# Ledger of designs, part 6: miniprotein binders against Mucin-6 (MUC6)

Target 1, 185 residues: Mucin-6 (MUC6), of Homo sapiens (Human) (q6w4x9r395to579)
Amino acid sequence: GHCSLEGGSFVTTFDARPYRFHGTCTYILLQSPQLPEDGALMAVYDKSGVSHSETSLVAVVYLSRQDKIVISQDEVVTNNGEAKWLPYKTRNITVFRQTSTHLQMATSFGLELVVQLRPIFQAYVTVGPQFRGQTRGLCGNFNGDTTDDFTTSMGIAEGTASLFVDSWRAGNCPAALERETDPCS

## First folded at step 2 (miniprotein)

Design sC3
Fold by OpenDDE base, second read of step 3:
Structure sC3 (fold): chain B 185 residues (1-185), chain A 92 residues (1-92)
Amino acid sequence: as target 1 above (185 residues)
Amino acid sequence: GPLEEAKRLVDEARKLVELATKTGNLYKLVLAVTKLAFAALELAKAGDIEEAIKVMEEAVKVAEEAARLSGDPEHQRLVEIVKLLLEELEEL
């Protein structure tokens, strides 16, 4: 499964459902029992302009019982708040520079993350087949059905992206704005 | 088993290549390179060295395409890295 966070406010789920939202919060991208140590991948969005519609991805966070790895738009990588030099390895996770504009987080448990640093901070999440039907969050449920990707944290299928996205907030933040958009735009 | 899993990884990587190519997404293409390379290594671990080599060769080609499209020296470096991996497989 491949999930993309692109263009500042566009998401394409593992099931290839595209949607757009504007929010300024930390959201759960991926939760799964296949992630060790209660791991979860999260996305941090913030204002990128003056309007409510001007939001963008500013960081990606992998959080487990042992690690809190943050990859920020300023190319700073931290674990548990401490800056780390690349390549950085902790147990079954390695963060390294893939190219001049890309960082990669590689794992031994079927999760891969590529982060584009410039010109737009974007993220690409790949999970192995063992994750099929066992994921939840903004990246969807990876079951081959796009119609149920907007399943909330409470297990309710929503018809709109805004309610779906809001259900996956990791904190108390303003409600997300919704806009239907072509991912190819 | 391990071999079947490796093959599934190959298929997924190839699908990503296809998607990346179709959408003109360089970044997904780069990701696909690493996925192919990983899948190749998994094939090798599973005992299918011949197929591993083939998949790694594919990874090289995809990497070369990415490098061509991007013009980024670091993508060229990625090509070289994958080539080195290929050489290592060929020596098995």
Scores: ipSAE 0.013, ipTM 0.233, lowest interface PAE 8.4, mean pLDDT 89
Fold by ESMFold2-Fast, scan of step 2:
Structure sC3 (fold): chain B 185 residues (1-185), chain A 92 residues (1-92)
Amino acid sequence: as target 1 above (185 residues)
Amino acid sequence: GPLEEAKRLVDEARKLVELATKTGNLYKLVLAVTKLAFAALELAKAGDIEEAIKVMEEAVKVAEEAARLSGDPEHQRLVEIVKLLLEELEEL
């Protein structure tokens, strides 16, 4: 299955459902029992310099009990807060420069991530057939049916992207930190 | 309905092909192949076998281009998969 984060605000799910959202937080892109050690793939969005209150992808994060691998648009790769030189290997994960403009994170558990660094920071997620019907998050559920791709973190299928996206927020919001405000408190 | 969904997938796939050509990002071609194949299967389910075959033929061409440009064995396997799907549609 393939999921893509493109053009700063466009997402295409594993079942090929396209949608757009505007967010400035960290969002769960992919969770699955197929990921070891409670692993999750996450996407960080922040405000774009472009008009119309646009947002853009600024980093992709793989988080598990052992690792917090961050690949950012400034071409820095960290694990557990420490900068790493490429190629970087762990027991099950290898991060390397695939081309002059692309980094790849290859895993032993059927997940592959490719990030385009230039001209626009974008991400492409590939999962093996073992993930079929066993994924949750912004990339959808990979069951071959696009009608339930907007399944929230509470298990409810929504007709629109806004509630779906909000349900997968992981709580880290760079834009909100600047204002130090909680309008809902 | 299925026809509108198929058209949406085809349009999106063609945009991905154009972007891949302009940016040199071959993974966009892989995504385009997936969308074209899914669109063709939706067309077949709706009974439009002729259009399904045409769209799957487009998927084969895009997959072959990705394999040619990348030299990646995984892209060659993708070519084999969409060719098998095309054969299945032609037997309908």
Scores: ipSAE 0.000, ipTM 0.118, lowest interface PAE 17.0, mean pLDDT 73

Design sC4
Fold by ESMFold2-Fast, scan of step 2:
Structure sC4 (fold): chain B 185 residues (1-185), chain A 92 residues (1-92)
Amino acid sequence: as target 1 above (185 residues)
Amino acid sequence: GPLEEAKRLVDRARKLVEEATKTGNLTKLVIAVFKLAIAAEELAKAGDIEEAIKVMEEAVKVAEEAARLSGDPEHQILVELVKFLLERLEEL
């Protein structure tokens, strides 16, 4: 399955349902039992410089018990608050520059992320067939049916995108995420 | 090189558009729109901005057809997205 975050504020789910939102915060993009160590993919949005009512993708975060990998529109990659030179490799994850304008995060567990840096910051998420029917978050539930793609974090199917998107807020905002020291807890 | 790879992406996207249109498969049409948009952006990065704009204009037309076929207002969002991407390419 393929999910995309394009044009600053547009999302297309794994079941190919397009929608738009105007939120500014960190949102859960993908959660699944197929992700190891309680892993989750998150998207950070901030207000656009062009219009005060528009929002733009500014960073993508992969968070697990061991790692907090942040890829920002400034082409900076950090893990647990420390800047990393590319290619950056962990046991199960490799982040590298695929082209002059694209970064790729490849994993051993069937998740692939491609981030376009220029001319517009955009993200593309690919998951293997083992994720079918086992995803939740902004990318939808990947069950082959678009009718319930707006399932909130509380398990309720909504008819509109706004309530769906708001339910997947992760509590962090772009300013806090970009300056975050790795909190021990 | 990058330009040849971008042209191959365009050809693959156009083939998917034809298959989706022939079978009336709305999901495949939506996927084809994004493949055209990606190909257009790769053409722009490879230096062929004029061709990139033309391919993105094709993506707008396909998105409009998807919205028309579905009758669903949600597919109008796809049209808006692709028009936004076209505007950004024209700015280059």
Scores: ipSAE 0.000, ipTM 0.195, lowest interface PAE 14.5, mean pLDDT 71
Fold by OpenDDE base, second read of step 3:
Structure sC4 (fold): chain B 185 residues (1-185), chain A 92 residues (1-92)
Amino acid sequence: as target 1 above (185 residues)
Amino acid sequence: GPLEEAKRLVDRARKLVEEATKTGNLTKLVIAVFKLAIAAEELAKAGDIEEAIKVMEEAVKVAEEAARLSGDPEHQILVELVKFLLERLEEL
């Protein structure tokens, strides 16, 4: 399954359902029992312009009971708040520079993350087949059905992205907006 | 007016496609896809749905080329995204 966060406000789920949203919060991208140590992948969005619709991905976070790995748009990688040099390895996770513009987080448990640093901060999430039907978050449920990807954290299927996205907020943030905006915002 | 502005965006996006293609710069090519998509959306807002669809179709083709060149599944996601945007325009 491949999930992408592109163009500042676009998301494509594991089931290949694309949608857009504008929010300035941290959202759960991927939660699954297949992730060890209660692991979860999260995305941090912030304002990137003057309007409320100008939001963009600014960081990706992998959070577990053991680690809090943050990959920021400024190319800083931290674990539990401490800056780490690349390549960085902790237990079953390795973060390294893939190219001059791409970082990769590789794991031994079927999760791969590629982060494009510039010119647009984007993220690409890949999960193994063992994750089928066992994922939740903004990346969807990876069950081959695009129609139920907007399942909230409470297990309710939504017809629009806004309520779906809001349900996966990791903090107390303003409600996400679903409106036509510049994909590069 | 809005239509003229949209057309300018199209032109700029196409130039970026050309530059990216010549240099083999996938990053720029991806950006160009989004720029085309943006331009298409602006055309639609300006009322020229027909041209918007054409530009978005162009964006799809560029995205497909990017995917072909990269060989990475990540770029295939871009193709799907742009196709989705195209579908949305066709529904107008």
Scores: ipSAE 0.014, ipTM 0.247, lowest interface PAE 8.0, mean pLDDT 89

Design sC5
Fold by OpenDDE base, second read of step 3:
Structure sC5 (fold): chain B 185 residues (1-185), chain A 92 residues (1-92)
Amino acid sequence: as target 1 above (185 residues)
Amino acid sequence: GPLEEAKRLVDLARKLVEEATKTGNLIKLVYAVMKLALAAWELAKAGDIEEAIKVMEEAVKVAEEAARLSGDPEHQELVEFVKELLETLEEL
């Protein structure tokens, strides 16, 4: 499955469902029993302009019982709050620079992350086939059905992206705004 | 089975290439290269070495295009890396 966070506010799920939202919170992108140590991938969004619709991805976070790896838009990589030099390896996770423009987080458990640093901070998530039907979060449930991707954290299928996205907030933040736009635009 | 899954991965990677090309998204293109390479490797694991080589060759071409578009030496390194992977497959 491939999940993309592009253009600041566009998401394409593992099932290839595109949607857009505007929020300034940390959201769960991917949670799965296939991730070791209660691992989860999160996305941090913040204001990128003066309007409420000007939001963008500013960091990606992998959180487990052992690690909190943060890849931020300023190219700083931290684990548990401590800055790390690249390439950085911790157990079954490696973060390294692939090019001047992007970083990669490679894992031994079927999760791959590519992060574009410039000019727009974007993220691309890939999970192995073992994750099929076993994922939850903004990236969807990876079951081949786009119609149920907007399943909330409570297991309720929503018809709108805003309610779906809000259910996956990792903190107390304002409600997300929904705007239908082509993520390829 | 494993072979079918590998083929699906190839298809997905190709879609990424198309999308990246359409939007001019260089990083997505690089990402697609990696996915093609991965898919190729999965094909090889599944026993289809011939198709694996073909897909890896495709990955090389896409990587070369990415390098051309970016002008970044590091993308050229990616090309070389994928070429090495191709050589590895050819030796199987």
Scores: ipSAE 0.014, ipTM 0.298, lowest interface PAE 7.1, mean pLDDT 89
Fold by ESMFold2-Fast, scan of step 2:
Structure sC5 (fold): chain B 185 residues (1-185), chain A 92 residues (1-92)
Amino acid sequence: as target 1 above (185 residues)
Amino acid sequence: GPLEEAKRLVDLARKLVEEATKTGNLIKLVYAVMKLALAAWELAKAGDIEEAIKVMEEAVKVAEEAARLSGDPEHQELVEFVKELLETLEEL
């Protein structure tokens, strides 16, 4: 399965359902029992300073009990707050420069991440067949059916992206919906 | 490579537009817009800014048609989003 975060705020789920992203927070892209050590892949969105998109991807984070790997648009890779020279290897994860503009995070557990650094920060998530029907987060549930790809963190299938996206907030930040309801303040 | 991926996405998007026109399935127009925007970004990454702008202009037209046919506020937001992407490409 493939999930992509492209063009600043486009997302295409593992079941190929496209949607536009609104929000400035850290969001859970992928949680699965197939990820070791309570692992999760997360995306950080902030207001863009260069593009005309309302929000843009600024970092991708892989968080587990052992590791907090952050790949940022500034081309800095850290693990547990410490900057790392590439190629960077742990027991199950390798981060390396695939091309002059792309980084890859390869894992032993069926997750691959490719990050485009320039001209626009973008991410591409690939998961093996063992993840089928066992994913949750912004990348959808990978069950072969697009009609329930907007399943919230509470297990409710939504018809629109806004409640779906807001349910997967991981950071301490205001809900996107709250910001949208007060245009005069 | 990026040019081959861009061509694939454009071809897929145009097929989705044709299917939407035949069936009245407006969600296929939304999918077409997304594929065109991705194709334009792949062309920009490959350095073909002129073609990227043309493809994104096509995305704007398809998004405007979807919004016109549906009256859905989410489709109007899509129009605004791809117009912002077009402006970004034009400034490269």
Scores: ipSAE 0.000, ipTM 0.154, lowest interface PAE 14.8, mean pLDDT 73

Design sC6
Fold by OpenDDE base, second read of step 3:
Structure sC6 (fold): chain B 185 residues (1-185), chain A 92 residues (1-92)
Amino acid sequence: as target 1 above (185 residues)
Amino acid sequence: GPLEEAKRLVDEARKLVEEATKTGNLEKLVEAVEKLAKAAVELAKAGDILEAIFVMLEAVYVALEAARLSGDPEHQRLVYEVLRLLEELEEL
């Protein structure tokens, strides 16, 4: 399964459903029992301009009971608040520079993350087949059905992205704005 | 030396990835994956196992992206090929 966060406000789920939202919060991208140590992948969005529609991804966070790995748009990588030099390895996770503009977080448990640093901070999440039907969050449920990707944290399928996205907030933030748009457009 | 040559191969492959991505040329992207994988092997032979692993992981990612973009099962096989090469590399 491949999930992408592109263009500042576009998301394509594991099931290849594209949608757009504008929010300034931290959202759960991926939760799954396949992630060890209660792991979760999260995305941090912030204002990138003066209007409510000017939002962008500013960081990606992998959080588990053992680690809090943050990859920021300024290329700073931290774990549990401490800056780390690359390549950085902790147990079954390795963060390294893939290219001059890309960082990669590789894992031994079927999760891969690639972060494009420039010109736009973007993230690409790949999960193995073992994750099929066992994912939740903004990246969807990876069951091959796009119609139920907007399943909230409470297990309710929504017809629009707004309530779906808001349900996956990791904090108390303003409601996200919804706009269904093809991220490739 | 062999290490420098391997690094050169990596750089060439990465450039090809960039070009292929910009133009949407999947064939070139596949070629780039193969080049990355080969470069990784050369890195390993040259004694830089860590970098070899990283380059192979890069190849895996590119392969996955190619497969995603193409939607073609044939490109999915590329992923498996790269994974196989990765396994071989890990055994070195």
Scores: ipSAE 0.000, ipTM 0.195, lowest interface PAE 14.4, mean pLDDT 86
Fold by ESMFold2-Fast, scan of step 2:
Formats: C-alpha cells, structure tokens, sequence
Structure sC6 (fold): chain B 185 residues (1-185), chain A 92 residues (1-92)
C-alpha cells in the first residue's frame, strides 16, 4: 500500500482516499501490530512555510521501544535525540540519501519511507501486504474500502476529515520534540 | 457504554499530555498513561481487542516519553507495566 503527505497539508490514504487538514501537533500516521518493538510512524505539523497552506509537515518520526528516529525539514536526522550522519544503519532500519533532495528509510519489516526535503517537505509511505487491514492512523486502515478510511482511534467511521485527524493526535506538539533534541531550549 | 467511556478516557488523556507538554508537569503524563490503560481495559472487556491493543500502544508511547524526560526509575517501571499489559492483550 502507498500513502502520501504532500503540498503542505494534503494526505492520500493507503486506499487512495485524498483529504486535507490543518494542524499544529504530532499525529499518528501509521500504527500497527505488524511493526516490531511496538513501533509507530508519526507526523509533525506546524505553521506553514508553504505559501498556499496554513500548516504543513515539518518532521516525520519513527518511534519504537529502542528508537526515536526524527527526520526534519531542516535535513537533520536524529535517533534518541542524537544527530546521525548518513547513511545511518541499525539492525532493521537504514536511513540514507536517495537523491540530493530525498532521504529514504528502508526497513526489514515491510515499511519504507521516502522524504522529499526540497522544494516542499513531503513524505511517501509504502507498506507490504502483511499490513492489509491492520493499520490505523492518518494513512487509513488499508482494507481496500475507501468509505471507512476516516475511522477514528475509537473505531468510529467519520464523514469529515477534521474529526478523523483530531482523533489521531498524539499530544506531542513541536515544543516537546524541540525539548527532547535540544534540552536547553 | 464501554465504548463511550473509553473514548472519554482517551480524550482526557490526550488533553493531559498537551498540558504536560506546555507546563513540564510529568505527573500529568503519568495520569494520562493511567487513563489510556483504563480505556484499553474497558475496550477489551467489550470484546474490541484490536482497538484495546492500539490504545495500549498509545499508553506505551506516553510512558516512554515520561521516562525519557524524567530519568526516574519509577517512570521506567511504568513503561514495563504497560508493555506487560500490551503483551497480555496481544496474546488474546
């Protein structure tokens, strides 16, 4: 399945349902029992640097029991608050520069992330077939049915994108992320 | 009903996380974890095991953040406890 975060505030789910939203916090992008060590992919949104959008994607976070990998629009990659030089490799995850404007996070467990750094910070998520019907978050439930892509964290299908997005708010706003990477701020 | 109670607890927990982020009050993060764990238990009792697993995963993430910010062994113990509950739910 393929999910994209584009144009500052645009999302296309794994079942190809497009929507827009405006937010200034951290949101669960992908949560699944198929991710090892209780992993989750999260998206950080803040006030926009994009001329036609009020808010935009500013960072993508992969969080598990061992790792907190942050890829920011400023081309900084950290793990557990420490800056890493690319290519950065763990046992199951490799982060590397795919092109001069794109970074890739490849994994051994069926998740792939490509981040466009310039001219607009954007993200593209690919998941293997083992994730079908077992995903939750902004990217939808990956069951082949677009009518329930706006399923909230309580399993309720919503007719509007705003209610769906608010339900996946993780509560970790940009200020908390800044304090973790720069505790003096 | 159990689903409405679980939704209320999750909403309250998320507000506590936001307040903790703004004030630095780690006690509110602990309270949020407790509410998320309680919500997951209510969902499991209602037979919604998959949703209970997702809510417990959120409790794990909040507990991990509290442990990272505090360095307190008691907050690390909280992480252990919610991970154990998550493992129990996954075995159902």
Amino acid sequence: as target 1 above (185 residues)
Amino acid sequence: GPLEEAKRLVDEARKLVEEATKTGNLEKLVEAVEKLAKAAVELAKAGDILEAIFVMLEAVYVALEAARLSGDPEHQRLVYEVLRLLEELEEL
Scores: ipSAE 0.000, ipTM 0.230, lowest interface PAE 15.2, mean pLDDT 71

Design sC7
Fold by OpenDDE base, second read of step 3:
Structure sC7 (fold): chain B 185 residues (1-185), chain A 92 residues (1-92)
Amino acid sequence: as target 1 above (185 residues)
Amino acid sequence: GPLEEAKRLVDEARKLVEEATKTGNLEKLVEAVEKLAKAAVELAKAGDIEEAIWVMILAVLVAREAARLSGDPEHQRLVEEVFRLLLELEEL
């Protein structure tokens, strides 16, 4: 499964459902029992302009019982608040520079993260087949059905992205604005 | 100092989460959530609001997992309570 966060406000779920939202919060992208140590992948969005529609991804965070790995738009990688030189390895996670503009977090448990630093801060999440039907968050449930991707944290299927996105927030933030748009358009 | 003590509490809470998860003990999982929340509060008192927030986020995540596993409305209420605490921390 491939989930992408692109263009500042576009998301494509593991099931390839595209949608758009504007929010300035931390959101859970991926939660799954397949992630060890209660791991979860989160995205931090912030204002990038003066309008409500000017929001952008500013950091990706992998949080577990053991680690808090933050990859930020300024190319700083931290674990538990401490800056780390690349390549960085901790147990079953490795963060390294893939290219001059891309960082990668590789894991031994079927999660891969690629972060594009420039010109737009974007993230690409890949999970193995063992994750099918066992994922939750903004990246969807990876069950091959796009129609139920907007399942909230409470297990309720929503017809629009706004309530869906809001249900996966991990912080105090205003309601997300929805605009369902193909990220490739 | 207070900060070190708070951090120790976080570590203990994390260990409890691990144990609870391994055993599938829902009660212990709830206890872990409560301990995480307490740790977050202690961190905040010690002046580390940022870390407190992240610890509370972890608490929310664990609570949500507990709620998912149990299907019990009480655990859902726990999620809401922890999330409320998170919001309060973010207001500091």
Scores: ipSAE 0.171, ipTM 0.613, lowest interface PAE 2.0, mean pLDDT 90
Fold by ESMFold2-Fast, scan of step 2:
Structure sC7 (fold): chain B 185 residues (1-185), chain A 92 residues (1-92)
Amino acid sequence: as target 1 above (185 residues)
Amino acid sequence: GPLEEAKRLVDEARKLVEEATKTGNLEKLVEAVEKLAKAAVELAKAGDIEEAIWVMILAVLVAREAARLSGDPEHQRLVEEVFRLLLELEEL
């Protein structure tokens, strides 16, 4: 399955449900028992303008009990806070420059990440069939049904993206807010 | 309404960008730019100027990527056109 983070703040889930959110925080993209050592893939969003709707992806993080790999829009790759030269290899993970504008994180456990650095910082997540029905987070539950892709961290299916996104925050930061209807419309 | 139309156009643009990334078909990026620009105009008509500006910024960035990959002067003209539209939105 494929999940994409594009155009600053657009997300497409593994079940192909598109949405946009407004928030500036670290969010859980993917948690699964298929990820070793309590692994999770996370996305960091920051403001690109003056409103909450002007948010953009600034980093992608893979966190487990052993590793904290950060790939930032500044083309810096760190693990556990230390800058790494590419290609960077661990037992199960390799980070390398795929093209002049793209980095790839390849894993032995069925997760692949491609990050576009320029002109827009974007991320593309691919998971193997073993992840089907076993994912949670912003990328959805990968069960073949788009109607429950907005399942919150508490297991509640929501009709709107704002409560869904907010439930997957992984940091001490402001809640993502659904854009208020223009009072002068 | 304009908000529903904008949402549809942005969704279509996203799928076109994904298709272009997978296939290398740069004309899909051009089509995505056209849909993003139209979505921004619909958002502006609905009074959502901030979202319109953000969507138009995305149109400019996608157009720049198409121009970079192709070297086509027509794609560079598209960058110039959507950048002009961005400046017009910023004046609202």
Scores: ipSAE 0.000, ipTM 0.082, lowest interface PAE 21.0, mean pLDDT 71

Design sC8
Fold by OpenDDE base, second read of step 3:
Structure sC8 (fold): chain B 185 residues (1-185), chain A 92 residues (1-92)
Amino acid sequence: as target 1 above (185 residues)
Amino acid sequence: GPLEEAKRLVDEALKLVEEATKTGNLEKLVEAVEKLAKAAVELAKAGDIYEAILVMFRAVIVAELAARLSGDPEHQRLVEEVLRLLEELEEL
């Protein structure tokens, strides 16, 4: 399955459902029992302009019980708050520069992340077939059905992206369309 | 050629890892490590040292996963061997 975060506010789920949202918070992209140590992939969005609709991805975070790997738009990679030189390896995760504009996070457990740094900060998530039907978050549930991708964290199917996205906030941020918040909260 | 062989090996290794993560099959992880290591050698033969190193990093990752899951010192030795090979590649 492939999930993409592109164009500042566009998401394409593992089931290939595209949608758009505007928020300034940290959201859970991918949560799955297939991720070891309670791992989760998250996306940090921030404002990129004066309008509420001007939001963009500014960082991708992989969080587990052992690691907090942050790949930021400024090309800084940290783990548990410490800057790391690339290639960086920790346990079952390696972060390295794939190209002049792309970083990659490789794992041993079927998760791959490619981050485009320039000209637009974008992220591409790949999961193995073992993740089918076992994913949740903004990237959807990877079950081949696009119609149920907007399933909230509480297991409720939503009709709109905004409510769906809001349910996957990692912090206590306000609703995506209501007001701007600290993306690190 | 060596590049094609490397690609094949990596692909096979990744499949094994996927299967192993699903089933908990440690033998598949070990096999994956072996394939990745071989792929790295092929890449090195082709002069693509950077990619060889990257492949070896993956090998280390997989090996460590195996070690953690098994708790067997033998798997830990595997990790050490892979790390050693990685270091050798980095010196090229």
Scores: ipSAE 0.012, ipTM 0.208, lowest interface PAE 9.2, mean pLDDT 86
Fold by ESMFold2-Fast, scan of step 2:
Structure sC8 (fold): chain B 185 residues (1-185), chain A 92 residues (1-92)
Amino acid sequence: as target 1 above (185 residues)
Amino acid sequence: GPLEEAKRLVDEALKLVEEATKTGNLEKLVEAVEKLAKAAVELAKAGDIYEAILVMFRAVIVAELAARLSGDPEHQRLVEEVLRLLEELEEL
């Protein structure tokens, strides 16, 4: 299966459902029992363009018990906070320059990530057939049915992308949902 | 062990969320938050800090849903409590 993050804020799920969202936080792209050491792939979005409402992808993160690999739009690759020269190899992961404008992260466990650095920062996720029906996150559940691709982190199918995306936030980010500050007003 | 207890609590919480969405019973969402927070603590005790963070983040999302549906300041305090616990786990 193939999932893509393109044009700054456009996502296409493993089941080929396209959507756009506007967020400025770290989001879980892919979590699966098929990933070793409780691994997860995440995307970092920040504000961009001339409008406060526009957002774009600024980094992709692979996080597990052993590794925190960050690939940023600045063409810097770090693991556990330390900058790495390419090609960079661990036991199960290799990060290397595929072309002058693309980096690739190849793994031994059926996950592949290609990052386009220029002219626009974009990411492409490929997973093997063992991941079918066993993925969660912004890339969808990879079950061959697009009607439930907006399944939240708690297993609820949503009709809108905004609630779906918000449910996959990670880290210390403010809530995107409206809150009542004065119940008497 | 802590891992088995955490898995049981997460499974119970997911059932409560599903039941709450079918029946509109807000108390089941609060129970789900409590089970998720407890599961995250058990995962942290087992040394699984990353999974503890993910489970606690799910507790935050469910708490935010309960607060939004009820408008109750007490449920807003629940959101603040699980956000504080999430920050503590992220510091480990």
Scores: ipSAE 0.000, ipTM 0.134, lowest interface PAE 16.5, mean pLDDT 71

